# VH-VL binders against q58428r495to569, part 17

Target 1, 75 residues: q58428r495to569
Amino acid sequence: SGGKDINYIEVNYEIKKGSLFPPGFVDCNENISYNDEVVLIKDDTFLGIGRALMSGFEMKKAKHGALVNIRNVKS
Below, E stands for the ipSAE of ESMFold2; O stands for the ipSAE of OpenDDE; V2 stands for 0.75 times the mean of E and O plus 0.25 times the DockQ between their complexes.

## First folded at step 5 (VH-VL; framework fv_regdanvimab)

Design k5 (at its last look DockQ between E and O 0.65; V2 from the best seeds 0.00; counts 0 for: pae E 2.7 > 2)
Fold by OpenDDE, look of step 5:
Structure k5 (fold): chain C 75 residues (1-75), chain A 124 residues (1-124), chain B 110 residues (1-110)
Amino acid sequence: as target 1 above (75 residues)
Amino acid sequence: QITLKESGPTLVKPTQTLTLTCSFSGFSLSTSGVGVGWIRQPPGKALEWLALIDWDDDKYHTTSLKTRLTISKDTSKNQVVLTMTNMDPVDTATYYCAREYYDFWSGSDAFDIWGQGTTVTVSS
Amino acid sequence: ELVLTQPPSVSAAPGQKVTISCSGSSSNIENNYVSWYQQLPGTAPKLLIYDNNKRPSGIPDRFSGSKSGTSATLGITGLQTGDEADYYCGTWDTYLRAYVFGGGTELTVL
């Protein structure tokens, strides 16, 4: 899948502008770094773009606080 | 029905270690989304978050006191223990434990139930 | 050092409206849910607002919360003498991996 080739974050809900929190987080590219632009995807569908608030590695462990600032949502 | 209560010494000498216990009822720290935090408040001053432990035994500490703080839980006893080493008069405060509820739908969290607090005075 | 900034004090007459601001940054208020706590004199804090603008059961709708950008605001309408207390904002700080409180605001009912 094309969305998983770069800085992807897989989510389990229909996102909106704001923040991604751990409950909505499914998986990500561990190579994501703080402040990276990331692509939000659900299944194989592109949902939007955000900015990583921590590394992908940390996202997989995080249980508190926002993971991504969601800047743009696909209309 | 949910209650938390702090217990421990109310007087500590400088350089000694403070051990506080939070005993709670009405909920379990094995429940996903539940945590217990410690917050202190020096006399006439603002609330200061110290530490948090959650259902999965993850621990968080305020950076400024991280080397001095230890938080642990005994789920079977419904207790959370805070240890603070090398106490100083500046650490004189009312210490609260409080339940943090993490909403698995929104990701929001807050301290929704508080203990009454225990006053700890550090003095020689 | 305080991570969230509140005015030290606010005051108003009974029946009036007051607002208490809470100023933070991108690592806390902008991306995380804000809570507000009421602390009556000589008592433990009580959760007043959570999730930016939600009220726990028992909290009257005179209390409201809002958030915009890096700032949050607590609103109190129909001010009552019983509202005289200290009010604290709080939120998670993603960068610090810590919960943070504001410096508190003393509300005086004139």
Scores: ipSAE 0.767, ipTM 0.931, lowest interface PAE 0.6, mean pLDDT 94
Fold by ESMFold2, look of step 5:
Structure k5 (fold): chain C 75 residues (1-75), chain A 124 residues (1-124), chain B 110 residues (1-110)
Amino acid sequence: as target 1 above (75 residues)
Amino acid sequence: QITLKESGPTLVKPTQTLTLTCSFSGFSLSTSGVGVGWIRQPPGKALEWLALIDWDDDKYHTTSLKTRLTISKDTSKNQVVLTMTNMDPVDTATYYCAREYYDFWSGSDAFDIWGQGTTVTVSS
Amino acid sequence: ELVLTQPPSVSAAPGQKVTISCSGSSSNIENNYVSWYQQLPGTAPKLLIYDNNKRPSGIPDRFSGSKSGTSATLGITGLQTGDEADYYCGTWDTYLRAYVFGGGTELTVL
């Protein structure tokens, strides 16, 4: 599907501007690179835009530090 | 009362391996969100973080020294061990161990309790 | 060079106010919590501020912390000669997967 080729990050909560930490993370495109623009989603719904602070591969196993800088939240 | 204490040799020759032990009491490394890190300070210079081991046995090392550093823990003895290979006179420093508190959910992260430090001199 | 940049020294008279800056990046200061450490001469560092702006028990409220963007600031009011120390900012760097300290700031009370 087209979803697998998008820099998506799935979260488990309603986001706000700031940082995504590991407990809020659900899944992502493993091919995201550091400093890429990313799309934050919950239940396939677009929530906002952020900037990756590590690779998607690393996000899936990270337990420490912010994963994403959330810059824009959809109103 | 929470305490940490560094122990090991105070004089090491160039090329030798340094092994330092952090012995602590008043907390356990089996507690979620708790870690122990090593920080050094060369005479008259800034603090330099070296390595960290957490409750889940995840290990982190400063990038520039990663190939020289090994960190491990013995939870039953309340000890953390740092090994640094191929010592050089520039590694002369006071070495501290400190408790790292990390709030997994919020991302809070600080070294809240420090040992007194042990001074290691690298000289022939 | 250093991941976190601090001025090497600051000074002010007793009773006055000083600020100490710490400049970093989006992988550290902007998105992770900042701590400040005080190191009195000949002693181990001591946690002074955590979570950007919170004080551990026993730290007087004349010490304060804040951050904006990729920069953090330690403020000290009512300056006392006992405050002469080195001050370090510290935070996790997500990209490096490492904790980082600033280069330290020597505070002189004159």
Scores: ipSAE 0.358, ipTM 0.855, lowest interface PAE 2.7, mean pLDDT 91
ESMFold2 (binder alone), look of step 5: mean pLDDT 92; pTM 0.949

## First folded at step 6 (VH-VL; framework fv_regdanvimab)

Design m1 (at its last look DockQ between E and O 0.62; V2 from the best seeds 0.55)
Fold by OpenDDE, look of step 6:
Structure m1 (fold): chain C 75 residues (1-75), chain A 124 residues (1-124), chain B 110 residues (1-110)
Amino acid sequence: as target 1 above (75 residues)
Amino acid sequence: QITLKESGPTLVKPTQTLTLTCSFSGFSLSTSGVGVGWIRQPPGKALEWLALIDWDDDKYHTTSLKTRLTISKDTSKNQVVLTMTNMDPVDTATYYCAREYYDFWSGSDAFDIWGQGTTVTVSS
Amino acid sequence: ELVLTQPPSVSAAPGQKVTISCSGSSSNIENNYVSWYQQLPGTAPKLLIYDNNKRPSGIPDRFSGSKSGTSATLGITGLQTGDEADYYCGTWDSYLRVYVFGGGTELTVL
């Protein structure tokens, strides 16, 4: 899908503005860097846009603190 | 009932290494969402977070003391050990270990159960 | 050293309401859940509020928490003499990947 070709983050819930925490995290592009704009997706469906608070590599390991600042949610 | 208890020397000389042990019961550090952290408090001063280790053996350290701190766990013994090198009188404090509760579903985390603390004095 | 900012002290008479502020930044308070801890004199801290505004079991509803932007607030209504203690806010910092406490607030019941 197109989403997986960019700085994508897969989530397991219907997001809202705020923060993405590890329980809501499924997978991501490891190439994501801190402060990158990221696309939130669920089941290959676009959900919104956020800003990465760490690298994609770190996100896959993180269990504490927010991973993404979700700034825009698709309405 | 969940309990944590700190143990170790109460008097340390400058430049020596402090080794503290947190012994806990009522929970396991093999359980997902569980961590154990160390927090210290100098006399009459604020709480200072030092380090945390979780069920996956991931470790976190305060930046200012990272080079001096080592945290490890022995799940089979229900113990977490903190070592702090090159102790200085400024490190005199009550040292607490506390359980970090991590809600697997919400991502919430907080130190929900604390030990009574052990007072460590650094003096020549 | 990264520390969340709290007023050093607050005071009020029994039955009154007090608020304790906790100021941080985007990388900590704004992005993460805030917890509050109560430390009675000569005792270990106790979790008072978690997830910004949730109370653990046993904590009376006189205690409340809120968050807006880079600041959090602890509210205590119906102040009791037993509430005299130090109060600390705490949260994760996403940038540094550390947990941080506030400087603490001494609450005196007049």
Scores: ipSAE 0.297, ipTM 0.867, lowest interface PAE 1.6, mean pLDDT 92
Fold by ESMFold2, look of step 6:
Structure m1 (fold): chain C 75 residues (1-75), chain A 124 residues (1-124), chain B 110 residues (1-110)
Amino acid sequence: as target 1 above (75 residues)
Amino acid sequence: QITLKESGPTLVKPTQTLTLTCSFSGFSLSTSGVGVGWIRQPPGKALEWLALIDWDDDKYHTTSLKTRLTISKDTSKNQVVLTMTNMDPVDTATYYCAREYYDFWSGSDAFDIWGQGTTVTVSS
Amino acid sequence: ELVLTQPPSVSAAPGQKVTISCSGSSSNIENNYVSWYQQLPGTAPKLLIYDNNKRPSGIPDRFSGSKSGTSATLGITGLQTGDEADYYCGTWDSYLRVYVFGGGTELTVL
């Protein structure tokens, strides 16, 4: 239940360094702010770390442009 | 052959509302991934992106002019209309419409076909 | 203050090479695709490069694009007098949720 306070972004694929675009996005903490460090997850599994390129509220609505700069991917 | 053409008044007075029409052929705004944008260029100055409307009716406006700009489309007429309120001499420019290509899956984004432009002078 | 910064002008002799830079940020150049536009004197802009480094049909291979971090570069080799034009970079900005152009670069072939 405390998980909702984490700056998480849920994705639908195995990520690579680069950019997360809307087709790969599933859900996120709506309270993420621009330039926050975020944790990328898939099926409850930690995948890596990125930086938000917009707010979490905007990510849920976005259809255009990159959402996250994916900086680190779990080895 | 894909073409776009701008039309509207070439001379307006300060405070008037400018309405520009982009008439296009060779593509449809009902096609996923396509949009039409407006870009202006004051004499001797840089390009300035103004607004964009896409196939699913999402609209985007440059931040500084958001309250002055309205963009709309009529897909059956192959037209996009830009309205800009409260014109001022600094808005004197050549106004272009251009087709935006956006690929949702890859994020590819470019203005691939441009109209010839229409010059609008704002003078008292 | 411009979102994308380009040098105001560049010049070189026919046959030489030039590069034109475009500096931005993580919300635009780094994470979104960059395009380059050529504007010949008295004409509308034309797409020259898209997807960072791809050429539309009809653009010769002496025009090239690249991107590193928050900067993009247009390269032109074998300069011809017909290349005299203004060149603009452009890309989407995810934070501002708008498309942005650079300030333009005037290329002179001497």
Scores: ipSAE 0.742, ipTM 0.919, lowest interface PAE 0.7, mean pLDDT 93
ESMFold2 (binder alone), look of step 6: mean pLDDT 91; pTM 0.944

Design m2 (at its last look DockQ between E and O 0.75; V2 from the best seeds 0.71)
Fold by ESMFold2, look of step 6:
Structure m2 (fold): chain C 75 residues (1-75), chain A 124 residues (1-124), chain B 110 residues (1-110)
Amino acid sequence: as target 1 above (75 residues)
Amino acid sequence: QITLKESGPTLVKPTQTLTLTCSFSGFSLSTSGVGVGWIRQPPGKALEWLALIDWDDDKYHTTSLKTRLTISKDTSKNQVVLTMTNMDPVDTATYYCAREYYDFWSGSDAFDIWGQGTTVTVSS
Amino acid sequence: ELVLTQPPSVSAAPGQKVTISCSGSSSNIENNYVSWYQQLPGTAPKLLIYENNKRPSGIPDRFSGSKSGTSATLGITGLQTGDEADYYCGTWDSYLRAYVFGGGTELTVL
């Protein structure tokens, strides 16, 4: 369904501008590419926009380093 | 007191495999957020990070040497072992092991305690 | 080419201030924490600054760190002859999935 083809990243907390690190990460579209614009969600709710710092495939395995540069947070 | 010490051969011939052991005390690799990395420094040159193994046995290697490097740990012995295959004279360097401290909530990452280093010469 | 770029050398007189720059990218300095290491002649490196601007126990407040965008800076005030060393920046690179060091900066106190 629609979620499969969206560059989504699911997080477990209310985000703020800055970097997303692995403990805040839940899941993502693994087809995200480095530098893609991504949509951050929590419990199916849109939270904001970011820029991927690695592929979605790598995000699912990462334990070190920032995953996403969070650029915009929904007011 | 936290200490790390490198051990292994100081002279190897080209094409041989180098095995270095990092023996440490005062901490455990069972502790979350703790790892051990290997860094080398050719004479008069910059530091080069080689590999890292963390508390949950995840391993990281510098891309240029990935096919030549193997890193492993024995938590019960407080040891980390680095193996580097097909040694060449350009691999002559001082090899350091160092404790990595990683705060996975913040993403803080640093090598806070270093061994004294061991010099390895690769020569025929 | 180096992932993190530092000036090869800097110098100043005792008592003066110097800064050492470290230039990187979005996947390293901008979005990951920067550390600085001091290597005194003939010795192993020592952690000097972590988390961009924090000092480990025993590091005097004459040493400071800062970061803006893709650039980090080490500041040293009140220079002493004992500060003569090589200084390295270091950080995780998210794209490379590896730790990276800068090329090092040789500080001379004249």
Scores: ipSAE 0.546, ipTM 0.885, lowest interface PAE 1.5, mean pLDDT 92
Fold by OpenDDE, look of step 6:
Structure m2 (fold): chain C 75 residues (1-75), chain A 124 residues (1-124), chain B 110 residues (1-110)
Amino acid sequence: as target 1 above (75 residues)
Amino acid sequence: QITLKESGPTLVKPTQTLTLTCSFSGFSLSTSGVGVGWIRQPPGKALEWLALIDWDDDKYHTTSLKTRLTISKDTSKNQVVLTMTNMDPVDTATYYCAREYYDFWSGSDAFDIWGQGTTVTVSS
Amino acid sequence: ELVLTQPPSVSAAPGQKVTISCSGSSSNIENNYVSWYQQLPGTAPKLLIYENNKRPSGIPDRFSGSKSGTSATLGITGLQTGDEADYYCGTWDSYLRAYVFGGGTELTVL
């Protein structure tokens, strides 16, 4: 719940360091801006931190290209 | 067998509009993960991506030519059309259409099948 | 001006190994899959490598791809005269929301 109040990105898989592509994308905060730090979550569980490669609004529409650079994954 | 073929005028005058048609077979643009893009290559120069249209009718254009480019599809005819306005001699090139394969699981994409290309010369 | 940078030319004798570099940035190569294309003289480009290091059917294992950071590399071992061609790297740019190609590399077999 708290994660959804920040720059969250909901994913559908166990992430790893690298890139988030559209197939792994579920939802996000539309207020995310390019280059923002984002929190990756799955089922309200924190998974890691990344950098947005586009706005949240664009992410919801994107079918090509990486959406987020995943920098840190919770171990 | 998958094939793509470009068609249209091979000679265009400056300021005129170029209309190219990509006719393809062996696949459908209604299939998820499928797109068709246009790439051009001036004589002796590098490949330049121009535009892409996918199965959801989403369209992408190179920024430098966005105002001049229009891409559309007719799925029932297996055709994709590219229009480019205000042609200039600098736009002289071989124009290719190519199928974009989008991997649904990985998010990877590439142009895996290409047409033979059509040479367009812009000259008065 | 070029989004992706390649050496303009490389050359080697038959049987040797060559590498072709492709340099980009965080908005393209670092975060997106890289493809390589072979263009034989007077022909249309052909997909050679996709997803950084995968070969389409029919592409011999003499061709390989790799990526590290903002750079990608095409490797060709056992060079053959038939490998003489132009090679282009390509990838999606998330910032531009566009596909981008490198400037191309002319491979000459000596």
Scores: ipSAE 0.842, ipTM 0.947, lowest interface PAE 0.5, mean pLDDT 95
ESMFold2 (binder alone), look of step 6: mean pLDDT 92; pTM 0.943

Design m3 (at its last look DockQ between E and O 0.89; V2 from the best seeds 0.81)
Fold by ESMFold2, look of step 8:
Structure m3 (fold): chain C 75 residues (1-75), chain A 124 residues (1-124), chain B 110 residues (1-110)
Amino acid sequence: as target 1 above (75 residues)
Amino acid sequence: QITLKESGPTLVKPTQTLTLTCSFSGFSLTTSGMGVGWIRQPPGKALEWLALIDWDDDKYHTTSLKTRLTISKDTSKNQVVLTMTNMDPVDTATYYCAREYYDFWSGSDAFDIWGQGTTVTVSS
Amino acid sequence: ELVLTQPPSVSAAPGQKVTISCSGSSSNIENNYVSWYQQLPGTAPKLLIYDNNKRPSGIPDRFSGSKSGTSATLGITGLQTGDEADYYCGTWDSYLRAYVFGGGTELTVL
């Protein structure tokens, strides 16, 4: 039940600094709020850190505009 | 050649509902990435984006006017219709429709072709 | 209030350079593509710059765009009297789920 408290965003590709757009998005914690710090993962592997540009609930439905500001990427 | 043209009443009374039609040619709203938006400009003032409808029938409205705006399309007629309720003298403006080109994969987004605009006056 | 802030006016002599700034936020300019629009007196707006720094066909290379952080800049070199117009930045805002324009900048060539 601890997963409920983790601000995760699952992506389908190797990320770089910049913006996450809808085609790269897979899933997220719906309880994320705008401007929250988030962890980006792929196949349960940590990829980096970002900031949410909308709520997690809205991310799951969005087709237009950037979802996350990706700030740090694990080399 | 891509063109858009606004049509509708040029004079309305306060509290009336304004209905504007954007008639376009040279593209289709069945094509992925295509959309039509409405932008207004009061005399001597800045552009204000109002609403957008895309090929996938998703609709977006400026937050401050969301309860007053309705946008719809008829792809067989190449038309987009904007309805704005409860008109007030401050809504006097030139109203433009414009094509939005949006690339889903890159996130590229711009209004690349604009209509000539239609001026709507709301009497006091 | 305006989401994107531009100076209300700029001016310069023919042949000079001007820049027009557009200040926004993380949910718009920083993470979404910026466009610039030119509106000549009495006419509809025209797309001048898209994707932060790209020119549509027919726009001369003396018009340029750039973006850094939450700010975007339009540059115009070799200023001509025909450049007198209002200039607007525009971009999608991810938080508002809406397109937003700046307040516009009136360019005067003196």
Scores: ipSAE 0.760, ipTM 0.923, lowest interface PAE 0.7, mean pLDDT 93
Fold by OpenDDE, look of step 6:
Structure m3 (fold): chain C 75 residues (1-75), chain A 124 residues (1-124), chain B 110 residues (1-110)
Amino acid sequence: as target 1 above (75 residues)
Amino acid sequence: QITLKESGPTLVKPTQTLTLTCSFSGFSLTTSGMGVGWIRQPPGKALEWLALIDWDDDKYHTTSLKTRLTISKDTSKNQVVLTMTNMDPVDTATYYCAREYYDFWSGSDAFDIWGQGTTVTVSS
Amino acid sequence: ELVLTQPPSVSAAPGQKVTISCSGSSSNIENNYVSWYQQLPGTAPKLLIYDNNKRPSGIPDRFSGSKSGTSATLGITGLQTGDEADYYCGTWDSYLRAYVFGGGTELTVL
C-alpha cells in the first residue's frame, strides 16, 4: 500500500492527539528518524500525522516513553 | 510494605570505583512494570537521575555519565547494583535508589518508593 | 544545563495558595507523564503527584498537578508550615531515553 512506502507507523487503536506509547505500537518504517513527520495507519487506513520522538529502529524496542507526538488526527 | 535500602562505602578516594547496592523488599523485579533507579543529590543541589533497570533487564543511563555507570540486578537476592568508575570530588552526593512504577499500558512512569539514601564522599 | 526548568524558590504565608512551574520540551513534558516529588529537609524525596495530576494514597487534595504543552504546574492550597520543602518535577525524556528532574523549587512558608 502507499502508506507503507513512506514514514508509516502502524497502530492498533483509534488514535487521538497526544502521545503514542508502546502498547499502541504495532510496526513502523525503520528508516524513520527523530523528528520526522510520520503517518499513523491502522489496517492500511490513514489515521493521522505525528512527529517521531525517536528513530523507527528505536521504536520497535522502546518500552519507556512516548514514541510519537500525534499532532493531527483524521476527522 | 515496600522498602529499599542503599549500602556501600561512604568514603571513596578519587579515581576509585564506587559500588552501591540497593536491597529491596515488598516487590520483585520479575514483576512486569517494576524497575529500580538510582538518583543522586550533591549537598544543597538538585536531584540527578543516574540509571534505571527494569524487569526485562533493560538498562538506561544518563548520557553524561554513561561511560562511567553500570547497573545490574540480582532478582534472586532482590538487589540492584550500581557501579561508578573514576570517582571525583564532584561526585560527592547522597545516592538514592528508588522503585520505578511503570505502567506499560498507560505510559505511567514515576519513582514511587525511595530509599533513605546513602551519603558518599569522594576525598583524598 | 537542566532539561526541566523550575523557579529556584517560592514563598507564601500559611493558608495561601502557591504554584510551582516546570518547563520542558516536546521530548519530555509534552509527551510524557509528569511527576512531582516533595523533599522535606533532611529526608528522601517522596512522590507527591504522578501521571500529571494523580495523587498517591496519603497525599492530601491540597496538592494538585496539571500539564499544558511543554509545561507542568504543581499547585498547593491551604499552605501549611509542614509544606516547607523542596519540590522537584520529573518525567521521561523520549529523545534522551532517560528520566529527567527539574532543578527544584524551595518552598518557604512565611
Scores: ipSAE 0.844, ipTM 0.949, lowest interface PAE 0.5, mean pLDDT 95
ESMFold2, look of step 6: ipSAE 0.755; ipTM 0.923
ESMFold2 (binder alone), look of step 6: mean pLDDT 92; pTM 0.947
ESMFold2 (binder alone), look of step 8: mean pLDDT 92; pTM 0.946
OpenDDE, look of step 8: ipSAE 0.809; ipTM 0.942

Design m4 (at its last look DockQ between E and O 0.56; V2 from the best seeds 0.00; counts 0 for: pae O 2.02 > 2)
Fold by OpenDDE, look of step 6:
Structure m4 (fold): chain C 75 residues (1-75), chain A 124 residues (1-124), chain B 110 residues (1-110)
Amino acid sequence: as target 1 above (75 residues)
Amino acid sequence: QITLKESGPTLVKPTQTLTLTCSFSGFSLSTSGVGVGWIRQPPGKALEWLALIDWDDDKYHTTSLKTRLTISKDTSKNQVVLTMTNMDPVDTATYYCAREYYDFWSGSDAFDIWGQGTTVTVSS
Amino acid sequence: ELVLTQPPSVSAAPGQKVTISCSGSSSNIENNYVSWYQQLPGTAPKLLIYENNKRPSGIPDRFSGSKSGTSATLGITGLQTGDEADYYCGTWDTYLRVYVFGGGTELTVL
């Protein structure tokens, strides 16, 4: 899907506005940089948009702390 | 009921290595979201976080003491061990182990259960 | 060493309200949930507040927590003599990958 061609973050739950934490994180584009706009997806389905609070590389290592500020959730 | 208990020497000589064991019951370190950390407190001073090991065997150490600290777990024995090398009188403190509860869904974390602590004195 | 900033001491009479501040930065308080711990004299710390403003079972609603930006606040209403203790804030630092405590606040009940 088109999601994996952009700054995508794959999650394992139905997101809501707020923050994405590591338990909900599955995978991401490592090219994501701090403050980038990112697309949240689950099973190749668009869920929402957020802003990265760290690089994609760092997200894959993170165990604590908010990874993404989720700004918009698909209604 | 969840309990943690610290054990090890209460007196250590300078330059020696301190080995502390945290024995716990009522929970398993194989459970997702569970960690066990070590916190120390010099007499009359503030709490100082030292290290943590979680269910994934990920280890975290305070930066200032990273080269001196080693943390490991034995899940089958419900034990976590902390070693600290090159002990100095300044390391005299009460050492606590505590369970970190990390909520899988919310990402919430906190040290929710503490041991009673063990006092370690470093003196020649 | 990274430490969250707390006032060294606060005091109030029984029945009054006190607040204890905890100041950090974007990588810790702003980015992570804040917890508060109560340490009665001669005892191990006890979890008082987690996830910024939630109380564990057994913690009375006189205790409250809040967070805004890089700062967190513990509130205690209806102060009781039994509340005399040291209070510590704590949180993870995302970038340093360490847990950090505040310097602690000694609460005296007058």
Scores: ipSAE 0.150, ipTM 0.821, lowest interface PAE 2.0, mean pLDDT 92
Fold by ESMFold2, look of step 6:
Structure m4 (fold): chain C 75 residues (1-75), chain A 124 residues (1-124), chain B 110 residues (1-110)
Amino acid sequence: as target 1 above (75 residues)
Amino acid sequence: QITLKESGPTLVKPTQTLTLTCSFSGFSLSTSGVGVGWIRQPPGKALEWLALIDWDDDKYHTTSLKTRLTISKDTSKNQVVLTMTNMDPVDTATYYCAREYYDFWSGSDAFDIWGQGTTVTVSS
Amino acid sequence: ELVLTQPPSVSAAPGQKVTISCSGSSSNIENNYVSWYQQLPGTAPKLLIYENNKRPSGIPDRFSGSKSGTSATLGITGLQTGDEADYYCGTWDTYLRVYVFGGGTELTVL
C-alpha cells in the first residue's frame, strides 16, 4: 500500500472469469487505457486481474458493452 | 401489449432525403433501460443495424452510414424518427424499428419487439 | 468482410438436430452477450435467444445457445418444417460502439 498509482477497478460484486459489464462497475482510475492490465477490487480487497476494453474515462459513463475481460480471479 | 409501426414514403428518388417514423405503444422511452433502434434489410440480403436512441437520448449510428443518419425521439408522442440523406438505389430495403431492452442486472441488451417493417424503393 | 460470419445455409431432416455457427472477435462475441433472431419467410425477425443461452417466454427448449471464445452456436433439435427460416446472430461490438448482426443462415428442413 502507498506505492505508485494503480490501475484499479472497483466493483460491487464477487467476480468470476468473463466480462465486467456496467451494472457491476463502481469506480476506477480514469487514466486506465484500452488494453491495460487492471486489478479488480471490492471493499479494498483484491479480487483478480483483467484487461481493459476501453479507457477508464469512458468506463465511468458507459452503458453498453463489456468494460473489462476478467482473466484471473483470486481463488 | 407492445407494438411498433414504421411509416413514411415507400418510394423516393436518388439524392432525396428519407424520413421514417416509428410509432409505438405499450412502453415509453422515458423508462430506463428502453431504447428504439432501426434495422434495414435489402431484398434477399442480411439484416443491417442502422441506429439506436436510448432513454437518456444517447444516440448510436452504424459506422458506414454515420454521416447520412440522424435519429431523434418525441417521448410525448411515442415516436422515434430516422432521417437518411442522399438516398441511392442500393438503399432499397425493408426498414424495421425495434425496441431495445437493456437488462440492468446483467448489462445485456437485445431487440425484443419488432415492427412489421416498411419497404422503401429508391428509383428514378 | 462481415463483422460476424455465419454459414449461408444449413439443412437437415425433420426430427434431426442442426447447429448454426456465428464467428466474431474479442470486441463482440467473446466479451459481449450474444442474441439470436429467427426470421420466418415474409415476416419481421423475432428474438429467439438472449444473453448467450436464455430463451424468451414462449420459445421452446429445442432452441439453445452457447458460446466458446469468439464463436457462438445456435442449436435446434427436433426440427420441424415450421423452423424453415433465416437465423441471425447479433451482439454489441465494444470497439466499434455499435450493434452488429451476422450475415444470416438459411435453414432448410428436407
Scores: ipSAE 0.482, ipTM 0.878, lowest interface PAE 1.8, mean pLDDT 91
ESMFold2 (binder alone), look of step 6: mean pLDDT 92; pTM 0.946

